VH-VL binders against UPF0128 protein PH1314. Designs and how they scored, part 4

Target 1, 225 residues: UPF0128 protein PH1314, of Pyrococcus horikoshii (o59052)
Amino acid sequence: MIKMLEGYYIIENPGVVPAERRFRMKDLKAWGYDLHLGTIEGERAYFISKTGERHEGETYIFKGKEYHVSRTQKEIPENARLLARIIIERGNPYLEVWLEEEDVKFPLTKEDPRIILKRIWEKEKLNQLLKHVRAVGLTTDFYKDNVFTQGIPLPYEEYPPKVRRVLREVKDIHRDLTGFGRFVFQYFGEVDKMHNYRLYWTLPTLHLFDIDIANEVDKVLGMLD

## First folded at step 12 (VH-VL; framework fv_zigakibart)

Design f4 (from d1 with heavy chain Y32W)
Fold by ESMFold2-Fast, scan of step 12:
Structure f4 (fold): chain C 225 residues (1-225), chain A 120 residues (1-120), chain B 107 residues (1-107)
Amino acid sequence: as target 1 above (225 residues)
Amino acid sequence: QVQLVQSGAEVKKPGASVKVSCKASGYTFTDWYMHWVRQAPGQGLEWMGYINPSGGYTKYAQKFKGKATMTSDTSASTAYMELSSLRSDDTAVYYCARDYDWLTGYFDVWGQGTTVTVSS
Amino acid sequence: DIVMTQSPSTLSASVGDRVTITCRASQSIDSWLAWYQQKPGKAPKLLISDASSLQSGVPSRFSGSGSGTEFTLTISSLQPDDFATYFCQQYNSYPYTFGQGTKLEIK
């Protein structure tokens, strides 16, 4: 997973840096979205659009695949979960969403969410995030509180005061970048004898894959020191 | 629908204690911080503190340390605020309010309020 | 503690008017400020967060602006149900503090 080598945190099996965010399907309506049932290439799938958009009975071609919307869902089961995974592939954010129970792939909205993320993930916003991450990650005093856990962000009140200030300062940048979520920096790995450490930005949940993306992650997040 | 429903009005004698409840529904209780805010008659709002229902972590305004105790019951999706050694200046409407997020400090959903009157 | 001061304490206006309420912080709070509306006998209702972000379901006639120490809440065309008390709140540091309130009354 994550190794400490020569002062850097290396994802042992780097690839795409997945950050998973679980949404209750019913929360989509509160956020202004409708859920639709349909098919992708004839296989059952769910689609999401802004509330009030009419899609029932429509057929779309997206990236060479045929998407058909059968009906708008009136009720969303209480136990249903929507899983979103944000993956950074060759410097580009990639968003894939599916029903957790059925593992069925579907697009988030009529517009490709990856295009939306690319538009808001401008180099200026990315550089602002890096500025704050570096400011926090390079102070030796940060190590004294030992409150970060590998792969899991901590509750706000458990972070050192300096880290809490940085989190509060960048929360509007987070909102602007993700649309549906926020990025939370977290400490990955162990601190060496020189107290060298690095922080990575990720969603509240993180799942690591067997793909080497260390270079892409560093470029996208600007973590190259 | 997301809502917070508080317990009914209380009339107490000086020196007594009161425990106000706040029952949450329509969302995952442990995913959101619960704050307590009071408002004395004809006065402004005063933040008392918060509880994180997931871990039970609490943070109090200095004035309420040793005076207020915040707890929660995750199985009942209910938060509690107990105020001890009541004085006449504790007469107020007490609100519970949901923090928008663990990182923020503004409140998107409020309880209807519980009036606590302290009289001899 | 950060002290929040609102002005005016009371504002008289007519339906259709443009009204502005000011909130000042005793030290910089960046943009970590929320605005609430409270009607008699009711709990406060969140209108604006992060100084300028309008909450879902709040009419577009409400807007917020400012950063640092000076903030404003504007109602572009006052409606009958807007007569209420308005509070600002900082969440830059603990303890969280509210302004004393601005009561908007019918002229």
Scores: ipSAE 0.000, ipTM 0.427, lowest interface PAE 15.4, mean pLDDT 65

Design f40 (from d1 with heavy chain Y106H)
Fold by ESMFold2-Fast, scan of step 12:
Structure f40 (fold): chain C 225 residues (1-225), chain A 120 residues (1-120), chain B 107 residues (1-107)
Amino acid sequence: as target 1 above (225 residues)
Amino acid sequence: QVQLVQSGAEVKKPGASVKVSCKASGYTFTDYYMHWVRQAPGQGLEWMGYINPSGGYTKYAQKFKGKATMTSDTSASTAYMELSSLRSDDTAVYYCARDYDWLTGHFDVWGQGTTVTVSS
Amino acid sequence: DIVMTQSPSTLSASVGDRVTITCRASQSIDSWLAWYQQKPGKAPKLLISDASSLQSGVPSRFSGSGSGTEFTLTISSLQPDDFATYFCQQYNSYPYTFGQGTKLEIK
């Protein structure tokens, strides 16, 4: 019997790592996570799970491919270094993690297996916020665009009404908007002003949505470094 | 009870100015944006602009830039709207209206209106 | 500017009737629409916000629906107190704009 890999994601159409954070395996374990080494179609692949989950020797179907787990974090050196980034795909956030080894090429090529990520964030709260962002024609798909773009934050009153509506929804989801100026807006021109607004996420802005989500992201990505 | 009370009716000559007041009570005046809306006789509603009483920041509809001036007095919990260079087509009822929350753009509490008549 | 057009401009109805007023925006306003009731000589009163959210204290016979460019206000069983002029207002973009109004009068 082959099991479905629930709560994990293989990254498709990957870009290079735009914002890298480095941490050690012992730190990941201290934060309550395990890294699992396995294969997809014979190629090396990795995924993370909460500490205590048993995966060694299991085979999962993930997006039509068989993922076989060969060993757990306990057999990976504690001083092994990890690279991580945050990705938002179709409004669904997840974390991508790579193990730094001499025989592993970074960034990964399209022929290489990818680190499989578990959603760390609470789906309901984040999807509620993203519904409002989509309704006003904004997007949070920063990494998917493979473009580093940014705008200068404006005084609250100078944002268009629909953008201010989204910021108020963030306040309702997160108790305080003290840092809303951390949102980055890109303005591409005047032909279609509404279409040209993009709301971009960075790790510091996640604490505006939910403290538990921000704490989980901080743990996995080692934001203190 | 939340209430907005406006100043009384005004009759002005063309070229004069008029200043309408709107006194707020029953809530924290600086927590809500104040909008001004006018209605010409037998016509619909026309949004003029708003003021944030917390910092005095104002935004005007293009038609009212250089024509209307919005101010507020926090100690008196009163908003003001002054119209200059009055013309006969400025004859209307002028309303102050409280924004529902943090600049939402819809109005839950309205003043009773101030009739301004411009006659030659 | 976004132009708001209401139909009909005038509507004659009897107590107990189901009444529907429509409001059309010249471009999409998502659900950023409010409905107001105005009686002669009085200030407008907010009935509905965000296209369908009934204001506290407004009778349940009032309802709103729609999104994008087409919106409706419905009174399920007309009462004497409901004869008034009704206005829609968009707050999607500056300047905020109102419909021309629909006058609901006794048949």
Scores: ipSAE 0.013, ipTM 0.461, lowest interface PAE 7.7, mean pLDDT 68

Design f41 (from d1 with heavy chain Y106D)
Fold by ESMFold2-Fast, scan of step 12:
Structure f41 (fold): chain C 225 residues (1-225), chain A 120 residues (1-120), chain B 107 residues (1-107)
Amino acid sequence: as target 1 above (225 residues)
Amino acid sequence: QVQLVQSGAEVKKPGASVKVSCKASGYTFTDYYMHWVRQAPGQGLEWMGYINPSGGYTKYAQKFKGKATMTSDTSASTAYMELSSLRSDDTAVYYCARDYDWLTGDFDVWGQGTTVTVSS
Amino acid sequence: DIVMTQSPSTLSASVGDRVTITCRASQSIDSWLAWYQQKPGKAPKLLISDASSLQSGVPSRFSGSGSGTEFTLTISSLQPDDFATYFCQQYNSYPYTFGQGTKLEIK
């Protein structure tokens, strides 16, 4: 079931969370607000700061690649009941937070929900673009330009014409995404205004969607077109 | 050499349906969205909607939902727009138009237009 | 719906004149605006996209400017072939909407 909490969509389904990592509520108070490439090995974890400086914390290894988690001591209001899990899927780390009860007023971010949905859409467009252009046989040198490996979309005009064509095709997945399943954003931690929000999502099964909420997501995603 | 060629003029009675075709040539048909725009005599342009020929996905202006049906035949590189339950105020020139260079709403290539007249 | 309003509705001018056509949006459309030229019995022809980007093959005497809600199309030195109706179109949001048109006629 998806719950709207002061502009956020929270998904609940324990069955979709991989067993690689789960955090209890006590861990959420001191847990990271950002997830990078890094490693998970025992209890000797390290966090990487936004400046690239390494410090004691959580570093995760997944398929031989490093995933780093930035950490902050985010206080949760006493009336909040949140659970967090880290979902690491091959090539795409996910960070999810579940609301235990509907009437929780823990503000994970002060951003307009439309901005969050827009950021989800941009990240999904990038992921689908990568998959499609690899299948179409773009040259290795194209990836060396870091256009698709940076994890950050470029302004539309800076993409080559062939890539812009694929981006236009990705707009069609809007219909497929809302028809067969929807991306749901869950944000954890407080956003440093000097940095972009760290956005993670998972693709829920169809039974996790409230139809009314799904229709509102469709409307917002339509505005991005 | 990019070209959109539309079907010929039609005269229909009120209550009938009309289906206008738009045949594309000189480019990959599925790479561009196809929009439909109409123009009543002496009036301005009115956007009706679009179809993405690749997936068949359509988007209609609210006024044309349930009234217009857009389809495409990728093997023939042809888009179609069918208008049902015709009324006298559906009398107009109907245009198909291609998006400009990957940007939705920039119509760089237009069909020549199909005149649809609804009268008794 | 975003309403596009053009002014003037009709403009009389002579060859060699500088003419300006204005287009206003009922809410901000950033720079997602195109200008078209239409001659009697013909389909519209794209002149300018993204408010100011001149299309290939369009004479340099045509220029566009503006952002947000106020846009202008300028013809710096009117030629005989320029007498036509001009339309602006927003593509910021659905449904796409056109201005009512500005008819440029011989004085």
Scores: ipSAE 0.000, ipTM 0.408, lowest interface PAE 17.3, mean pLDDT 59

Design f42 (from d1 with heavy chain Y106E)
Fold by ESMFold2-Fast, scan of step 12:
Structure f42 (fold): chain C 225 residues (1-225), chain A 120 residues (1-120), chain B 107 residues (1-107)
Amino acid sequence: as target 1 above (225 residues)
Amino acid sequence: QVQLVQSGAEVKKPGASVKVSCKASGYTFTDYYMHWVRQAPGQGLEWMGYINPSGGYTKYAQKFKGKATMTSDTSASTAYMELSSLRSDDTAVYYCARDYDWLTGEFDVWGQGTTVTVSS
Amino acid sequence: DIVMTQSPSTLSASVGDRVTITCRASQSIDSWLAWYQQKPGKAPKLLISDASSLQSGVPSRFSGSGSGTEFTLTISSLQPDDFATYFCQQYNSYPYTFGQGTKLEIK
């Protein structure tokens, strides 16, 4: 906690992660990936915390493989090329979104990076909408007919109108995001009247992260009371 | 092209029942909710209820509970609305209308209407 | 039930005029309001959804605005094809309810 900063995280390239070591936000912190990655200045990548502090970290490419380095991880191939990456802010645990068609490249200026990568912003928005969906115990497969009907505890028609509006908006937004990534939403069971749901954001070859959104929904609902 | 085609005009005596049909074409019938709306001569529109053709779930406005029955036949892509114990004030044009997108409540495609006249 | 009240009930105008029709809800409906056009002997046609979202194929001279309880439909330059009855509809809560209609007729 003391040596960990809130904000963006640098992560290991998912293509080299064994299935049994798929990353979660808590695991990334434990492994020392705990800094915002904001910009490249000269030959170094800089991380900007929410307090505005600038911290040093490094992202490298070598032989087509990306290496993400925090202060605690110091082994980098000698001839690796520096590549900086925009990471989504941890304040809501939205994770890195990889653009399927091209490598993500950093701006070499201090301009707001969200202006540059529309698809990353759309993924953040979609994940925020899904927090409301999970609050009512829903699970969804976005690739099937009647996408929002499986695993629903109530008939769709019995949900409050605002929840149905969120379901419509999620469906509409997903159509715009077809080219860069896909969501799979799964129901993992019922524990003491709590439905345990998880969101997987699929990159071209892997489920990169397993996000248990139910705990965050509980936190948000607690704040509204 | 997306279309809803309704059955023809009906003239009924008080106390009778009438069943109006609405045949859908040009889209996947089970992907959209179907609503029923009536319009009495020279009056405004009145929402009656809806049916989800996927599974047959129905919801009625309070005044039509026990009065209207909504059903659907997915193999024929046809929705039905039956009105029982007809009174003179049931004289109206009855429309079926497709919900825009998963029960939003706005209606993007309408049938041409079926005139039901109740007279003694 | 949410009561929808339109004003005026009848409006006389000339081709080329800018016309405004208002719709008031008896309680807040956020932006969950649609506008329909109905010509004599025909079914209604959806013009605008979510208070301000113009439907595909509807001329750009039509626009909607408002939120909460007060809403307006505007036709910026009236055409002969626009003489019809216009209805607002709320879809915030059941039962869905319509305004009584505004008849737009030739002056």
Scores: ipSAE 0.012, ipTM 0.440, lowest interface PAE 8.5, mean pLDDT 62

Design f44 (from d1 with light chain D30Y)
Fold by ESMFold2-Fast, scan of step 12:
Structure f44 (fold): chain C 225 residues (1-225), chain A 120 residues (1-120), chain B 107 residues (1-107)
Amino acid sequence: as target 1 above (225 residues)
Amino acid sequence: QVQLVQSGAEVKKPGASVKVSCKASGYTFTDYYMHWVRQAPGQGLEWMGYINPSGGYTKYAQKFKGKATMTSDTSASTAYMELSSLRSDDTAVYYCARDYDWLTGYFDVWGQGTTVTVSS
Amino acid sequence: DIVMTQSPSTLSASVGDRVTITCRASQSIYSWLAWYQQKPGKAPKLLISDASSLQSGVPSRFSGSGSGTEFTLTISSLQPDDFATYFCQQYNSYPYTFGQGTKLEIK
């Protein structure tokens, strides 16, 4: 009985890889994936699988191609990028498909087997944005006590340029995450008395808890599945 | 005063290339994405793509991939759009337009336009 | 591609009139829509962003409303300077697309 990996990427030497196409081990683990080194038809490749699955030493065959998993990895090479190729299960065995970010061959929908690859790219983009959000002092929170309730909403044009850019990047990623038109959530920024900038998320349903952007990404992406 | 000033009108033969310039002034050039939009005579507006001058990253509409090349010169605060293998249906006014902020997708400042006529 | 359809294609009105222009998207674009004004021989001018946010320096007689697939631009009391072509633009997904335009002309 052969198991197939849900997704993979191949190391290339394309020069500088755009940040939005890179993966970090922390991100993969947070998303519930393990990274493996192996080969496809004898050529080096990296595979991702759901956490807890055993793949070391296993060989898989799909469409006459041999996929071999050598070992689990603890780091991602800096020149690696996600290829527009993915293996997903569509019965027996998994269907091999690919998607090119800059050259989409057909319209993507929630039923498209390429949705996993697009979702991985969207998670990576959101993770890169989180770094910039925190770097400009913007945090996520909810109305818990008097400190935040004294925050002052600013007209968009009155925010510093770097904060405005981050807020617009959040809007762009929100549009990407809701690209299939199924789910909408809102965000807005405020400045508190200590000049800390705060970002708030509002979901389609009422939120009762503090949120973390990483947890919010998982919720939104779970809804897109 | 924020301004975008474009190069003058061009007349080209089919198969030629044209390069339109867009010189920015009155703001920090690298802080804003620059988009290119064209308008054929008597027709509506058509988005071509954008360039991020701070990193040179570009995104093109599918129709313009392999046909348009967008570049920028940060030292001159100038964006460029080169269109190759010109056809008669490339006859249009070409505009550069500044994104309101980082990739908002709408444009607050526009160049005056460059008329490109493709004739044989 | 998201198709943006404007109606009417041409609208005749008099100074002082209340004018409404409609824009419909082929699929939901939420509130990611802008309105532009274009006069003959000139570049477009941004009037409204995010469906309803009036741009600085634009007269308060202009307003926008709508979400999802149906949007409207309203001019509450038409002035001579308002005779122009108006375009809506979606920025929810690539490629960004514009409506065909609504030409507002004097009656």
Scores: ipSAE 0.000, ipTM 0.420, lowest interface PAE 19.0, mean pLDDT 67

Design f45 (from d1 with light chain S28D)
Fold by ESMFold2-Fast, scan of step 12:
Structure f45 (fold): chain C 225 residues (1-225), chain A 120 residues (1-120), chain B 107 residues (1-107)
Amino acid sequence: as target 1 above (225 residues)
Amino acid sequence: QVQLVQSGAEVKKPGASVKVSCKASGYTFTDYYMHWVRQAPGQGLEWMGYINPSGGYTKYAQKFKGKATMTSDTSASTAYMELSSLRSDDTAVYYCARDYDWLTGYFDVWGQGTTVTVSS
Amino acid sequence: DIVMTQSPSTLSASVGDRVTITCRASQDIDSWLAWYQQKPGKAPKLLISDASSLQSGVPSRFSGSGSGTEFTLTISSLQPDDFATYFCQQYNSYPYTFGQGTKLEIK
């Protein structure tokens, strides 16, 4: 899921974020983040931080860039425009999101990328998903395998207990991540892309059907104790 | 205001087919999965399946495969559920219900129900 | 399929009572359980999701608890509007399944 997502789900074009497709402040706050309006290197931008870490009127240096907090937001602006991408850094997936209002220009470049201060996703949740992928013998390199056509899933109750627990945990993490998928892709009115994006988030689960679950998964899970 | 409005009651003979409609309003129809749940007289609730209105993709409970067909019309913001080869034990109230979010599996908005009576 | 069993099937109580309805899953469903209220002739209404998360607009006298296989719905001070049938629903695995219902009636 992590290797396949890089390059497939990059959103760099600004546009209007419809209210029904926006990531909600409730979700952002539940993950422990504040949303700020301010400037990054003097350019108007929205960015996030861990709750309570950044304060109105203050300036901070992060990765060599100057961030200034003008106002901490109580809500995501309805007319904000979305610019987002999924980044894989040292095997850890995370989201960079830029929200901008009408007439604000952000010069983005590969040579000088600008990033949001904190990720919207809890890194620990994604690390748990990666541990489950590794534990059940799945690879992070889905480019070589056509997992979408490999085998027919077993009924849930026919999987070993340890595998069923892993599938439930993957489902929990996936459910947490699907709000993000809705926010990122439905923005473009490509409802089929939202459907396909959701399918990719279940990829670690789907690939289980090609392995000897009784022997391989239980053995691998035992090694992780 | 978010609403699901279903078609009216139907009385059918055994062997007939029935098609129930569910008109959505007050939200973006293609952003939420639509589920179908039935309730036989005096009985509990039974999940039948869902449709993703954005792509038309469906998932059915095993009991309803080959029996129920779920479709949607995105231009009309309407979901449909057709039952074929009706039997007396298909007599029930049929509900459409909106998934709370992006396939959470629980339902926050329900249609008012459509009573289907199958009698000889 | 996961079988959901509610107890009691019928519960008689008085206004002002504290009532508890139990739901048991035939296998572990973590916290993937919702509670619904249904009044005669009406569609079900979502009360609680994820075993304990009270839905917006639902009175605070309703609460849910539990995880794994044993779950409870509690109404702390029963009101006339609360006499209805209550259903639990698991969404841990397909097919989604409901309990048989608990009818809460006037004593």
Scores: ipSAE 0.000, ipTM 0.425, lowest interface PAE 17.9, mean pLDDT 65

Design f46 (from d1 with light chain S31N)
Fold by ESMFold2-Fast, scan of step 12:
Structure f46 (fold): chain C 225 residues (1-225), chain A 120 residues (1-120), chain B 107 residues (1-107)
Amino acid sequence: as target 1 above (225 residues)
Amino acid sequence: QVQLVQSGAEVKKPGASVKVSCKASGYTFTDYYMHWVRQAPGQGLEWMGYINPSGGYTKYAQKFKGKATMTSDTSASTAYMELSSLRSDDTAVYYCARDYDWLTGYFDVWGQGTTVTVSS
Amino acid sequence: DIVMTQSPSTLSASVGDRVTITCRASQSIDNWLAWYQQKPGKAPKLLISDASSLQSGVPSRFSGSGSGTEFTLTISSLQPDDFATYFCQQYNSYPYTFGQGTKLEIK
């Protein structure tokens, strides 16, 4: 397979009511996740159109494991208005985006700003971890195994030193954070002589993680007086 | 070659603000965290905080929260640190320093330092 | 906060001497310690990271050791260019903290 994935992973029948908002593309670039958090086993990827209809996502096979991913359009016109919704499943945020049409409008609910700010911070941490994995060559060879292509949490001491440093930064922000979550580093294939990478990462202590991150982000961005 | 070039020395009165710049060259500015460290005359080094230039996320040491403001301009590859409500004990050399890799917490490239003198 | 204490504060030695300076942390920092060299009027220069990993371009006469709370920096054969102040830094937890420095003076 030689096609790059551009999309979001949406779980059917979420246990949490998704918040829907209008964003400009610049806002979604800052807040949106182009990385999926969690594992794909037993889940279906889908795209929700501007009319509210659900469309099946694409399926990819890498190293004998099946991955389900939604695809969305890459280019958004300047000043375009977008409809977006955020679904949280198994503690992981998933973002749906579609271009607003004048005659089509979804119910818009106002999401707690702290939750949005927490997602911005989480995206930043995931991007940092992804850069680190790339920098140490863990994802540069399509035909080689690496510790993040699939798996379960490793004992802390078995992680590479640079990954352990990132875990310490996360721990410093989250009091009582114990247990690094399951993360899966995926190599989907090549596109125009390039390989596409995705990182799935979950923390087993997301409840404490969420509370502490929301408080820290609120302080930094002035949400608490 | 990789280098960080800081703005020139400043002399300020108590209560004023100062903004120090740090211009990066020779590497991709948004790939490395930028830290700020100060050194009072004849004293040791004190970590103030960091900024991630790729998203503008900042983290401050507790004593600098509400006192220092870190920002960056990615188009100019420049980081800034503004210190407000200056007191005489803010007299120090202020350094910007690049995180070695990916928020490792130690610093491989340092600016030459900016001397800030606070006097009445 | 983790307090870093260096000893001695000042050390005089001759060219060719073996020099050792010590850094102690108020609580365990595993091996998350770096050593810097600072010459008068200059910014610090990274010498060693992760307690014992020599930075590229740093002479092999420099070495670091230790873990937990006690760390040492050793210069096996002192050269004139080694006249400087040396600082340790912990990066185990925020805020990152430095030792007070050890000033190395050539006799």
Scores: ipSAE 0.000, ipTM 0.424, lowest interface PAE 16.9, mean pLDDT 60

Design f49 (from d1 with light chain W32Y)
Fold by ESMFold2-Fast, scan of step 12:
Structure f49 (fold): chain C 225 residues (1-225), chain A 120 residues (1-120), chain B 107 residues (1-107)
Amino acid sequence: as target 1 above (225 residues)
Amino acid sequence: QVQLVQSGAEVKKPGASVKVSCKASGYTFTDYYMHWVRQAPGQGLEWMGYINPSGGYTKYAQKFKGKATMTSDTSASTAYMELSSLRSDDTAVYYCARDYDWLTGYFDVWGQGTTVTVSS
Amino acid sequence: DIVMTQSPSTLSASVGDRVTITCRASQSIDSYLAWYQQKPGKAPKLLISDASSLQSGVPSRFSGSGSGTEFTLTISSLQPDDFATYFCQQYNSYPYTFGQGTKLEIK
C-alpha cells in the first residue's frame, strides 16, 4: 500500500507486487518524489542526500537495501493524477495482458506451478537465459537481495551489472514483454519450488494490491483536490 | 521502419547557442530513451547524456552539466539538444541515438548526425 | 571515468582474412560492452551488445568475446563491405565511454 506520511509516499508491504514496482517507482518520480539508497547502523535507518549528508527519515528497508522516499514537490502533478485514474479504471494492464497471452492459471492450492510455467519457457533463448542466470549465481542474489521478488525495484541504472544484463536479455527475448513483472513470475517459476510457492502466494496479493493501491492513491489525491 | 532524422548543419559564432532536433518515426517515441553523442573532427565518440521522453527526466555527463539542455516534444515525436556558450572545441557532428529499451546503455538506431561548426 | 583503449589504431588486411580488434577497459566493466561500425560520413551502426550478442541483421562472420577488462571483435572472413572504423563502448558506469577507434583499411 502507498500511504502518505508527512508528505511522503511509502509502499509498505515488502511481500507484495514485484511485477508493478518498477512502474510505481516511475510514478513516484513523476509525482516529485525521490528514492534514495541509504545505510543501516544498528536499529536506525539513514539515507544519503545528493549533497552527501546523512539524514534520518522515512525509509523502506528490504534485504539490507534501504529506500528513502522524500517529497520534492508540494503538489502531485496532473499527469500523475491521470495515471492513478487510469490504474483505477483499467486495473493492472500488464497483469491482464500477461495472463491472456500466456493462458496461465495459478492454482489456489499449493500444487507445483512449474508444470503450468513450463509452457512459457519454450523459447530457446529464454531457456538459455535461465541457464546463464543460474550459472552466474543470480538466483541466490535475487532471493537474498530481493531484486526480483517482493521488494521495491530499483531504477535500471542502480541494479548490479549482472542484473542489468539479465533485464536487457529478457527484454530482447520476450517479444511481448511490456514490463518487469513477467520476468519475475517466469524467472522464479523455474528456480525452485520454494520460489514458485512465494510467487503463487504473491500473485493474488499482487492483483489485490493493485486494486488497493489504486483506491489508496485515489483517496490521497481526493484529499488534495 | 524505425528512423531518426536530425536538423541540418549549423555555423555559429563563439558565445552563441545552437539547438539540434531529432525527429523519431516508426516506433512509440515515449517507450525509448534518447541519448546524445558527439564526434569532433578526427576524434572519437563522446557521450553527452540522455532524456526519457515519457517524463522528461535527463542525465548529463559531468562536463555537459550547465552546457547542454535536453528536451522533448512528445506530440511531435522530437527530441532536442541545445548547447550554450559555444566555443571552437564544440565543433563536432552531433548524433541522437535510441537506447534499445529501459536504458540498456547501447544504441540500436542513430540519427544521421548534425554538423555544428563554431567559427569566428 | 573508465578509459577504453583499442588496438591496433589502424589495421591493414585483405578480403578473406581473419581480423581481430582488441578493446581494453581501465577497470572491470563485466560484459557491458558494445561494438559499432562507422563508415566515412555515416552514423555508427550497432554490431554487438553485451560483449558477444550479435545484433539482428549483422553477418555471422562478426563475433565478440571477453569480459572484465579485455574484449575482442573478430571478423572471420573479411568482405569488401567491412572496411570501416570500429568502436567499442562501455555502459557499465556513467559517463558512458568509447574507445578511440580502429580503422580497418585495404592492404
Scores: ipSAE 0.000, ipTM 0.420, lowest interface PAE 15.6, mean pLDDT 61

